# VH-VL binders against Probable septum site-determining protein MinC (minC), part 21

Target 1, 220 residues: Probable septum site-determining protein MinC (minC), of Prochlorococcus marinus subsp. pastoris (q7v2x8)
Amino acid sequence: MKLILRGIANEFIKSFSFKNFEIDQNFFDKLITKEAPAAANLITENEKINSYELAKLKLILEKHFIKLSNIYSNNRETVLSGKSLKINSTFLKIKDLENQLPLDPSYLKKDILHKGTVRSGDRISSNGDLFIIGDVNPGAIISANNNVYVWGKLFGIAFAGKNGNKNASVASLYLNPLQLRICEIVAIGPKEKPKGQHPEIAILEDNKIIIKPYFLNQNL
Key: E = the ipSAE of ESMFold2; O = the ipSAE of OpenDDE; V2 = 0.75 times the mean of E and O plus 0.25 times the DockQ between their complexes.

## First folded at step 17 (VH-VL; framework fv_cosibelimab)

Design t2 (from s2 with light chain R51E; at its last look DockQ between E and O 0.23; V2 from the best seeds 0.00; counts 0 for: placed apart)
Fold by OpenDDE, look of step 17:
Structure t2 (fold): chain C 220 residues (1-220), chain A 119 residues (1-119), chain B 112 residues (1-112)
Amino acid sequence: as target 1 above (220 residues)
Amino acid sequence: EVQLVQSGAEVKKPGSSVKVSCKASGYTFSKYIISWVRQAPGQGLEWMGEIIPYFDTAYYAQKFQGRVTITADESTSTAYMELSSLRSEDTAVYYCAREPYGSYYFDYWGQGTLVTVSS
Amino acid sequence: NFMLTQPHSVSESPGKTVTISCTRSSGSIASHYVQWYQQRPGSAPTTVIYEDNQRPSGVPDRFSGSIDSSSNSASLTISGLKTEDEADYYCQSYDSSNLDYVFGGGTKLTVL
């Protein structure tokens, strides 16, 4: 379950994830709003919430000066529970629930794990991180809003930081791309690369793509 | 200065009802919660319920469900606690207390109202 | 549901240090904050500690609160005991399972 808090102007304040209604003090502390009341939207996926539990949540929120304004769920019983409490409740398919969390990067991230060779002509794009277990052949194009990881040989085109994340990187066990792009910066790989190279990572530094050896736990 | 001023002592018969008032001043009434806590003679403190004036939502301890009604009048910055079907064991000092949002503690207390239930 | 257990009474001489314990029967003492209230004879309670160890304005630094997770208890410590400290002290927490405020039974502190 997720709560999205918004201010009176419907501006995003904060989001919270929780699995059950047994909430500890730490969670409560996170809900503290300052001088103005806030509104909360509850997003639930595959969760059945009865009216009693929902009422408790409502009260808890109100005790934190937060109004439970909307419930979005793919569970019909949860929606009915919400309606019984006169809370605006909407049934949505799972795919559409993400649209209710547009400001939550965790829902938009959509990390992708691909297993297998990415062949010429293939394109894989992730709105989060992209991890490929296999080779990326010439003519293949892979991209991600954030980081690209190729657990194999990268010979194709890789694009990291699609959303302008300057901290985005492209890492591979064998980094020999036809072209690298990080954000708006483009680099062309050398035509010939020596054999026996170690894993490498491409990052943006001083608005230039630099390639350096990849060391574990150093770049994460 | 924050103040909670309660109504005066009451003497009631068993089976009757009592309504105690708590007038708040020195702060914005709707920005805080009001709780009611009672204390029988020589006994400890017992939470009865609360009212969230801004949302006009009241919640009660299970023990008092169906017998207590807590309300708030924002226009007068006054909270009320009505207890019905009074019994001798309801003889106690009743306190209103201010609760900051999200805090779950009481920072200011009324002076208390003695309610005596006797035949 | 849980209960908070306090000693019925404690006593000590002026200038000394006293500690009042508040033990939670079930659940973690750290799951919700513990508060302490002082009640002098014939008076309304006043808050002396909130959120485990915070002091309201006007409360002397002789009063302190602590949490011990190993014993699942909270403690109110009063150093440099004064005659004016003679009062009943109540701990309080919150039961999120039933949305109930739970008070300890109270401890009568006598200054000898």
Scores: ipSAE 0.827, ipTM 0.947, lowest interface PAE 0.5, mean pLDDT 90
Fold by ESMFold2, look of step 17:
Structure t2 (fold): chain C 220 residues (1-220), chain A 119 residues (1-119), chain B 112 residues (1-112)
Amino acid sequence: as target 1 above (220 residues)
Amino acid sequence: EVQLVQSGAEVKKPGSSVKVSCKASGYTFSKYIISWVRQAPGQGLEWMGEIIPYFDTAYYAQKFQGRVTITADESTSTAYMELSSLRSEDTAVYYCAREPYGSYYFDYWGQGTLVTVSS
Amino acid sequence: NFMLTQPHSVSESPGKTVTISCTRSSGSIASHYVQWYQQRPGSAPTTVIYEDNQRPSGVPDRFSGSIDSSSNSASLTISGLKTEDEADYYCQSYDSSNLDYVFGGGTKLTVL
């Protein structure tokens, strides 16, 4: 399912699952306003969502000063759940759900490019992709809603797909992290240390984090 | 200047209820979240629940679901926590605490209200 | 819920440095910011560290916070210990799965 978030100047899309809906505390900073809450629209396809699950989503959004304004779904039970919470809820066929998505994905104004070493005790979080030109030392923590790319050595903690993006990846020229996380799956860094320096990418496959060789400018 | 001033200590019998007030001043009441946290004598801190006055939305920790009610009166800038079916284990100091949106921490605390439950 | 585990007590002499740990039992310590509260007997808690390593105004710079990825923990470090630092210290984070605030068990700091 997809959450369309509207701030003053931009619009964001978040893909997520209720099972693993987690808060990226830096993402919502772009939406904060003093006057009125930002608006959110929930778009779901083929998903049965009960009123308890929607109430939890509503609460988390409200804790970030975001109002859940509309629900669009091709599942009638989900629409009824939304109406029971007094949220404007509309049944739409699959074909019509796409019309509720932004036409221009450039509204995902989120990526961070960081030049330099990320030192022990530092924490960098991106609402989109995170690209590091430098090393990530032991004790450093980097995270992103989408992909993490380290043009250097990764020794610290990396967390990709914080918003539930299971297609997120972590790539590095020297992948030797203390801990990897992709979406809800956590792995302690490789038991075996790398023997050479070559690019690698970590992805989710069959609900497990796996590491493959990686060449820059490729997506896996 | 931000202050949270709570109602005075109470002594209650088992099976009764208690309602603690938390009057906020020095800020716009509806622009912050109010949580309730308790601390039994000699014990640590335990979160009970919250209210978001702007949305009039309350949410309770699972342990207290069904026994706690948290409300807010925006006209008096006051939050309330009511705990029902009191037991001796509910003897504690009850704190209200302010939380900025999107922050998940408490920046200001009330002075605490001792609630003693005894026969 | 995950748990945040702190040592029950620590002690050190005035002028020295102490570090209080806060270890998360499951999931990554990096999933949510860690806060630290100071509480003297009979008093309400006060914030000494928020967002892992930030100090509220009025908190001395001898208080610092950090995250240690290898041990899945946060740390509060107090340098130049003073007798007024004697208090209980609590770490706190958030459990988004259960929509719950999680406090550590608390650490009694004694300055002798």
Scores: ipSAE 0.713, ipTM 0.903, lowest interface PAE 0.7, mean pLDDT 85
ESMFold2 (binder alone), look of step 17: mean pLDDT 94; pTM 0.949

Design t3 (from s2 with heavy chain S103R, light chain R51S; at its last look DockQ between E and O 0.22; V2 from the best seeds 0.00; counts 0 for: placed apart)
Fold by OpenDDE, look of step 17:
Structure t3 (fold): chain C 220 residues (1-220), chain A 119 residues (1-119), chain B 112 residues (1-112)
Amino acid sequence: as target 1 above (220 residues)
Amino acid sequence: EVQLVQSGAEVKKPGSSVKVSCKASGYTFSKYIISWVRQAPGQGLEWMGEIIPYFDTAYYAQKFQGRVTITADESTSTAYMELSSLRSEDTAVYYCAREPYGRYYFDYWGQGTLVTVSS
Amino acid sequence: NFMLTQPHSVSESPGKTVTISCTRSSGSIASHYVQWYQQRPGSAPTTVIYSDNQRPSGVPDRFSGSIDSSSNSASLTISGLKTEDEADYYCQSYDSSNLDYVFGGGTKLTVL
């Protein structure tokens, strides 16, 4: 479950996730905002919430000067519970939750861990980070909204920053891609890769893809 | 200066109702919660319920559910606590207290209202 | 549901340090903040500690609050005890399971 807090002008304040209505001091602290009053949208995926739990949440939010304004869920029972409390509640498919709701980027983030070789013709795409344990062969295409990590040899096509994240990177133990793309910037790899220049990371700098040695102490 | 001024002492018969008022001043009424806490003679403090004036939402302790009604009038910055079906054990000093949002403590208290229930 | 247990009474001489404990019966004491209220005879309660260890304006630094997770208890400590500190002290927390405010039974502090 996720709460998105917004100001009166519908400006984003903060968001956070919570499970099973774990309501403790930490949860309360997360509800503290500089801007008050505020509004909250509850987003739930595969969560069945009854009217009692929602009522409890509603009260707690109000005790923090926050109005529970909307509930978005792919669970019909949750939606019905919300409606019973006269809260605007909308049933949405998971895909629609991701595409149509004013969510922060973190909600859309779906990290993928892939183990094994990505073969020619294969395509793997992540809405978050993509981590490959294995080689990415020529003819394979891997992409991520955020960072691409290849714990092996990268010979295929890698696309990081699919959603325009200019801080996105492509890192590999052996970086020799056919093509690299970070956001809108594309770079073509050399036909022959010099030996001894691994691991490496590709990043955007001055709207150019630069490749540099990857160091563990570097911030990604 | 923040002040909570409560109505005067009440003497009531069993079975009757009492309504205590708490007039707030010195702050924006809708930016705080008002709770009611009572204290029987020689006993401890007992939370009864609260009202969130901004949302006009009241919540009550289970013990008092169905018997207590807490309301707020924003126009007069006054909170009310009505307790019905009074019993001798309801004899107590009743306090209103201000509660900051999200803090779950009481920073200011009314002077208290003694309610005596006797036949 | 949980209860907060306090000693019925404590006593100490002026100038000394006294500690009043508040033990939670179930759940973690750290789950929600603990507050402390002072109530002098014939008066309304006043807040002396909030959010475990915060002092409101006007409360002397002789008053301090702490939490001990190992004993699942909160403590109010009053150093340099003064005669004016003689009062009943109540701890208070919040039960998020039933949305109820829970008070301790109170401790009568006598300054000898």
Scores: ipSAE 0.888, ipTM 0.961, lowest interface PAE 0.5, mean pLDDT 92
Fold by ESMFold2, look of step 17:
Structure t3 (fold): chain C 220 residues (1-220), chain A 119 residues (1-119), chain B 112 residues (1-112)
Amino acid sequence: as target 1 above (220 residues)
Amino acid sequence: EVQLVQSGAEVKKPGSSVKVSCKASGYTFSKYIISWVRQAPGQGLEWMGEIIPYFDTAYYAQKFQGRVTITADESTSTAYMELSSLRSEDTAVYYCAREPYGRYYFDYWGQGTLVTVSS
Amino acid sequence: NFMLTQPHSVSESPGKTVTISCTRSSGSIASHYVQWYQQRPGSAPTTVIYSDNQRPSGVPDRFSGSIDSSSNSASLTISGLKTEDEADYYCQSYDSSNLDYVFGGGTKLTVL
């Protein structure tokens, strides 16, 4: 199944099953200043979905300020389930389901997932969150309007919250940058190597960049 | 300053119903979720249900399904919780609480409304 | 539903550090954020920790929260204890299977 979101900073497509549906808790930053909810269209192919399952999805989306506006399916029972919940639900053949998908131009994708090392001389800039699976070498510069996440060693320059988001953060498995910047606050990288073998996060606290452990699970 | 101001204490007979109000101020009412949580004397906190005023969607804990109705009036920025078929076990302080979207926590609480059910 | 189990009471002297545990009975404690509420006698609860380890505005930094996946528990830690910290403390999480909020049984903190 695909959930197409509109009315946020840009549109994006989320593929999911009911067993693993999650909404990123940091998604709140995308909604904090919006006057109207994001709109969601559910597109399903060959899936029988009952009204109980749809009602759960509808409630969870609403708890995140997202309106389930339309259901498009080639399964008539799924369409009936949606109609029973007063959701605009339309039967479409598989061929026609594609018409409900957005085109994928660059403005529909804000977040960047980068796999690999960011090498000296490289720059990566995200209009949303930036996720790096790899290392960021000393001569590299990475930036994001929102958060920067480095699943690896961060040695270069990292700039989070470049659009003025004071709640932005920089996190990595080994936080040893040449320079950190969050919004308008700049800090020179720490002289000491990270002593712990744990992830760290840099945030703004009292207009000062503070580095602390980023333990989601103490046994990581 | 965010405030949730609840209606006054009530004394009820078994089998009757009670409707508690929760008037919100200091924020845009439709931008938050309102939950109802009760606390029997000397006991812990028990979630009863919620309303999402923007969507006019209410959802209730299974224990209270069929007895509780939670509503909201956007024009007065007021949420209501009505509990029917009252029993002595329903004697409790009833709180309304505000929840930010997507956060699953209660950031502000009303002062509480004591409902006493006595025969 | 899962349960959140807290000790019934804890006590400690002013200036010291106390930790209150919150153990989840089934499923992972890390699957949803854990919140902590303080309730002083005769008062409504107030939030002291949300989203595992975040403090609302006005909550002193001597309050902190953490998660321990190995014991499937959350902890509220209060350092530099003050007599004003004497209260009941409740943990809370969300049950996405039942779309329900779950509170711990509460812990009475006594500052001797």
Scores: ipSAE 0.703, ipTM 0.907, lowest interface PAE 0.7, mean pLDDT 84
ESMFold2 (binder alone), look of step 17: mean pLDDT 94; pTM 0.952

## First folded at step 18 (VH-VL)

Design u1s (framework fv_ragifilimab; at its last look DockQ between E and O 0.06; V2 from the best seeds 0.00; counts 0 for: pae O 9.5 > 2, placed apart)
Fold by ESMFold2, look of step 18:
Structure u1s (fold): chain C 220 residues (1-220), chain A 119 residues (1-119), chain B 113 residues (1-113)
Amino acid sequence: as target 1 above (220 residues)
Amino acid sequence: QVQLVQSGAEVKKPGASVKVSCKGSGYTFSSYIMYWVRQAPGQGLEWIGEIIPYFDTAYYNQKFKDRATMTVDKSISTAYMELSRLRSDDTAVYYCAREPYGSYYFDYWGQGTLVTVSS
Amino acid sequence: DIVMTQSPDSLAVSLGERATINCKSSQSVLYSSNNKNYLTWYQQKPGQPPKLLIYWASTRESGVPDRFSGSGSGTDFTLTISSLQAEDVAVYHCQQYYSLPYTFGQGTKLEIK
């Protein structure tokens, strides 16, 4: 279950239980200085909640100066329970429940900086850019929604642009991966790489993975 | 100067009802939660329920099987607790007490109202 | 329901001595996410309503003398009066506010020996 507090910076309580509903002291301090209660929307998915449980939640919220204003659920019994308590309650299919959630602003700040070797059997996945300060060993898998940067030797599997970003790239100081993937395009590395130690970048160009020497500020 | 002043002692027969009042002064009545608690002679304290004047919402201990009814009159800063179908074991001192939001404790108490149920 | 059990039921302590009252809950009253114990101590002097002493297990209410202190966590809690004074003759109650219904201990009667 998810509770969305409207009109107080759209604060978001992602999960809770009726046994252990708690409000952080910092957040509570914001609440107690308001002249009117914060409004809350309860969003539930595949949850059968009876009127007794909802009444307990309503009490707990009111004790914190929060008004339970709306219930959205894909469970009809939960909706009926909410209506029995005179709470605005709406049946929504799972797809439509997602539309009631605010965009999480922190999602765009999910870049990862990893210091150290990514060892065989390890997997690191970023929802933004992925920066590795170290080597990526042959049995390792690294991925990112955007770019992958390896300040070291890349021997394992690298997957950039996994959310469909065709402008994503994979760069390393020594680019010798078992497999590269950018968006939906896959390239398999050769068994043996020619001698040479220079930075390279892999990009999509004309629906094909192209490997180039990697230079910053070269085109100035 | 916070003060909770309750109505006077009552003597009732089994099966009757009693309505105890609690008037708050020295604070903003709707800014606090009001509790009702009782103490039978020689016994501990027992929570009956609570009412939140701002929301005009009452919540009850299930033990009282809907015999208890709590209301407020915000215009005179007064809370009421009515207990119906009285039994001899309902003889107790009935207290009102207030709680700050989010605190979960009673910071001020009324003087108590003795309710005696006897034939 | 969470059962609150106090010990002892009564206690006699000499003036100026330390008094210790214990309270045990049948379930933990500690919320792990905020590390707060939802436990309160009340003092009830003869012929008077209860008065708040300690909340959150260890926080003294305004105007409560330093000789009163609360300690403990989870299920086991202690109220300590470091130097008993004559005015401390009372019944002391612990109360949990972790879950509904809110429940009280049976009380501990403290007297001067």
Scores: ipSAE 0.364, ipTM 0.708, lowest interface PAE 2.8, mean pLDDT 83
Fold by OpenDDE, look of step 18:
Structure u1s (fold): chain C 220 residues (1-220), chain A 119 residues (1-119), chain B 113 residues (1-113)
Amino acid sequence: as target 1 above (220 residues)
Amino acid sequence: QVQLVQSGAEVKKPGASVKVSCKGSGYTFSSYIMYWVRQAPGQGLEWIGEIIPYFDTAYYNQKFKDRATMTVDKSISTAYMELSRLRSDDTAVYYCAREPYGSYYFDYWGQGTLVTVSS
Amino acid sequence: DIVMTQSPDSLAVSLGERATINCKSSQSVLYSSNNKNYLTWYQQKPGQPPKLLIYWASTRESGVPDRFSGSGSGTDFTLTISSLQAEDVAVYHCQQYYSLPYTFGQGTKLEIK
């Protein structure tokens, strides 16, 4: 299970994993931060947690002026336990639990740089940004928790914002994907695209994927 | 006045089970956590486990997890601790103790129940 | 588990004199975020259950005489009786509630010299 600490403005402070609800010094050490956390979210996957365990955690957090605000779990009993304690508890599928993870700056550090053509049948996924120096051919699938950059031609399938980052984007020197996905929004590329070669970026606007010329100064 | 009253002394044979009761009075039973602690003769205190009456959920010391069972009857403000497969080294005075939520200390204790395990 | 070690195991002090009992934890029981030590002292008289004396290392429980005081931080703690009285004859226990499972010291028997 993972605890996500947030500040008063709901800003991400830090996250850490712990298990068995055995509260030890290591747990407290992880809880300690220079920032003053005000809230915490608990994310648990395939773990049955009873009301006592959650109550213990809740009390510990409250003693430190941290509100256990949300519980996200794919285990129904855990969700019920949370609800019994009047904690906002949400049942989610495993694939959706990941979306509750904060855009940890650490995820940005997990960037992948791939050099070369991504061929049909190939799949590349990054837990941060994905940089491709080369073409992404039809039949190739590339994905990233954050942004996808293709320094070449994008003809395959690109998925940005896997963690629900609505600010995620897909950019390429020549953007002509079979399919684009940003978060939960899917767009199909045009059948025919003019041969004009200029960088383009796909972003979410009003829950729609829009494509526009990629000007670096406008995106900073 | 807050009081915790425990059941009387027990004499058991090895392999048997014992169930000790603890009745709370003078306070709202479900608003506190009930702890169980034992003390072998001439020894220190050992934490067995705790139960939250409001939720009927218990947490056990791993040492006793397979042998100890804690329950409550909220209608009569009584907590129970059952220890099975008794051994001679289980001979001790068993205490119930109250914890205010969030305090993690025990402010009131039962008078204790002597459990003697002998062949 | 955090191991609590008291010293001495037994202590004899004259009436009116200062009694000092030490308690050491194998790990720090200080939480830096709230600057609280998760340590409790109990008094246990013969044939009686433990009685709460001091919690949070230095906070005296209501009704406890002023001669009792707790001090220390981190891993080293001390219970002090400034002027020993006859009714203070007992076994004293320290307890950590910083981490689960909660653990106690082995106890210190205090007698009158």
Scores: ipSAE 0.011, ipTM 0.510, lowest interface PAE 9.5, mean pLDDT 88
ESMFold2 (binder alone), look of step 18: mean pLDDT 92; pTM 0.921

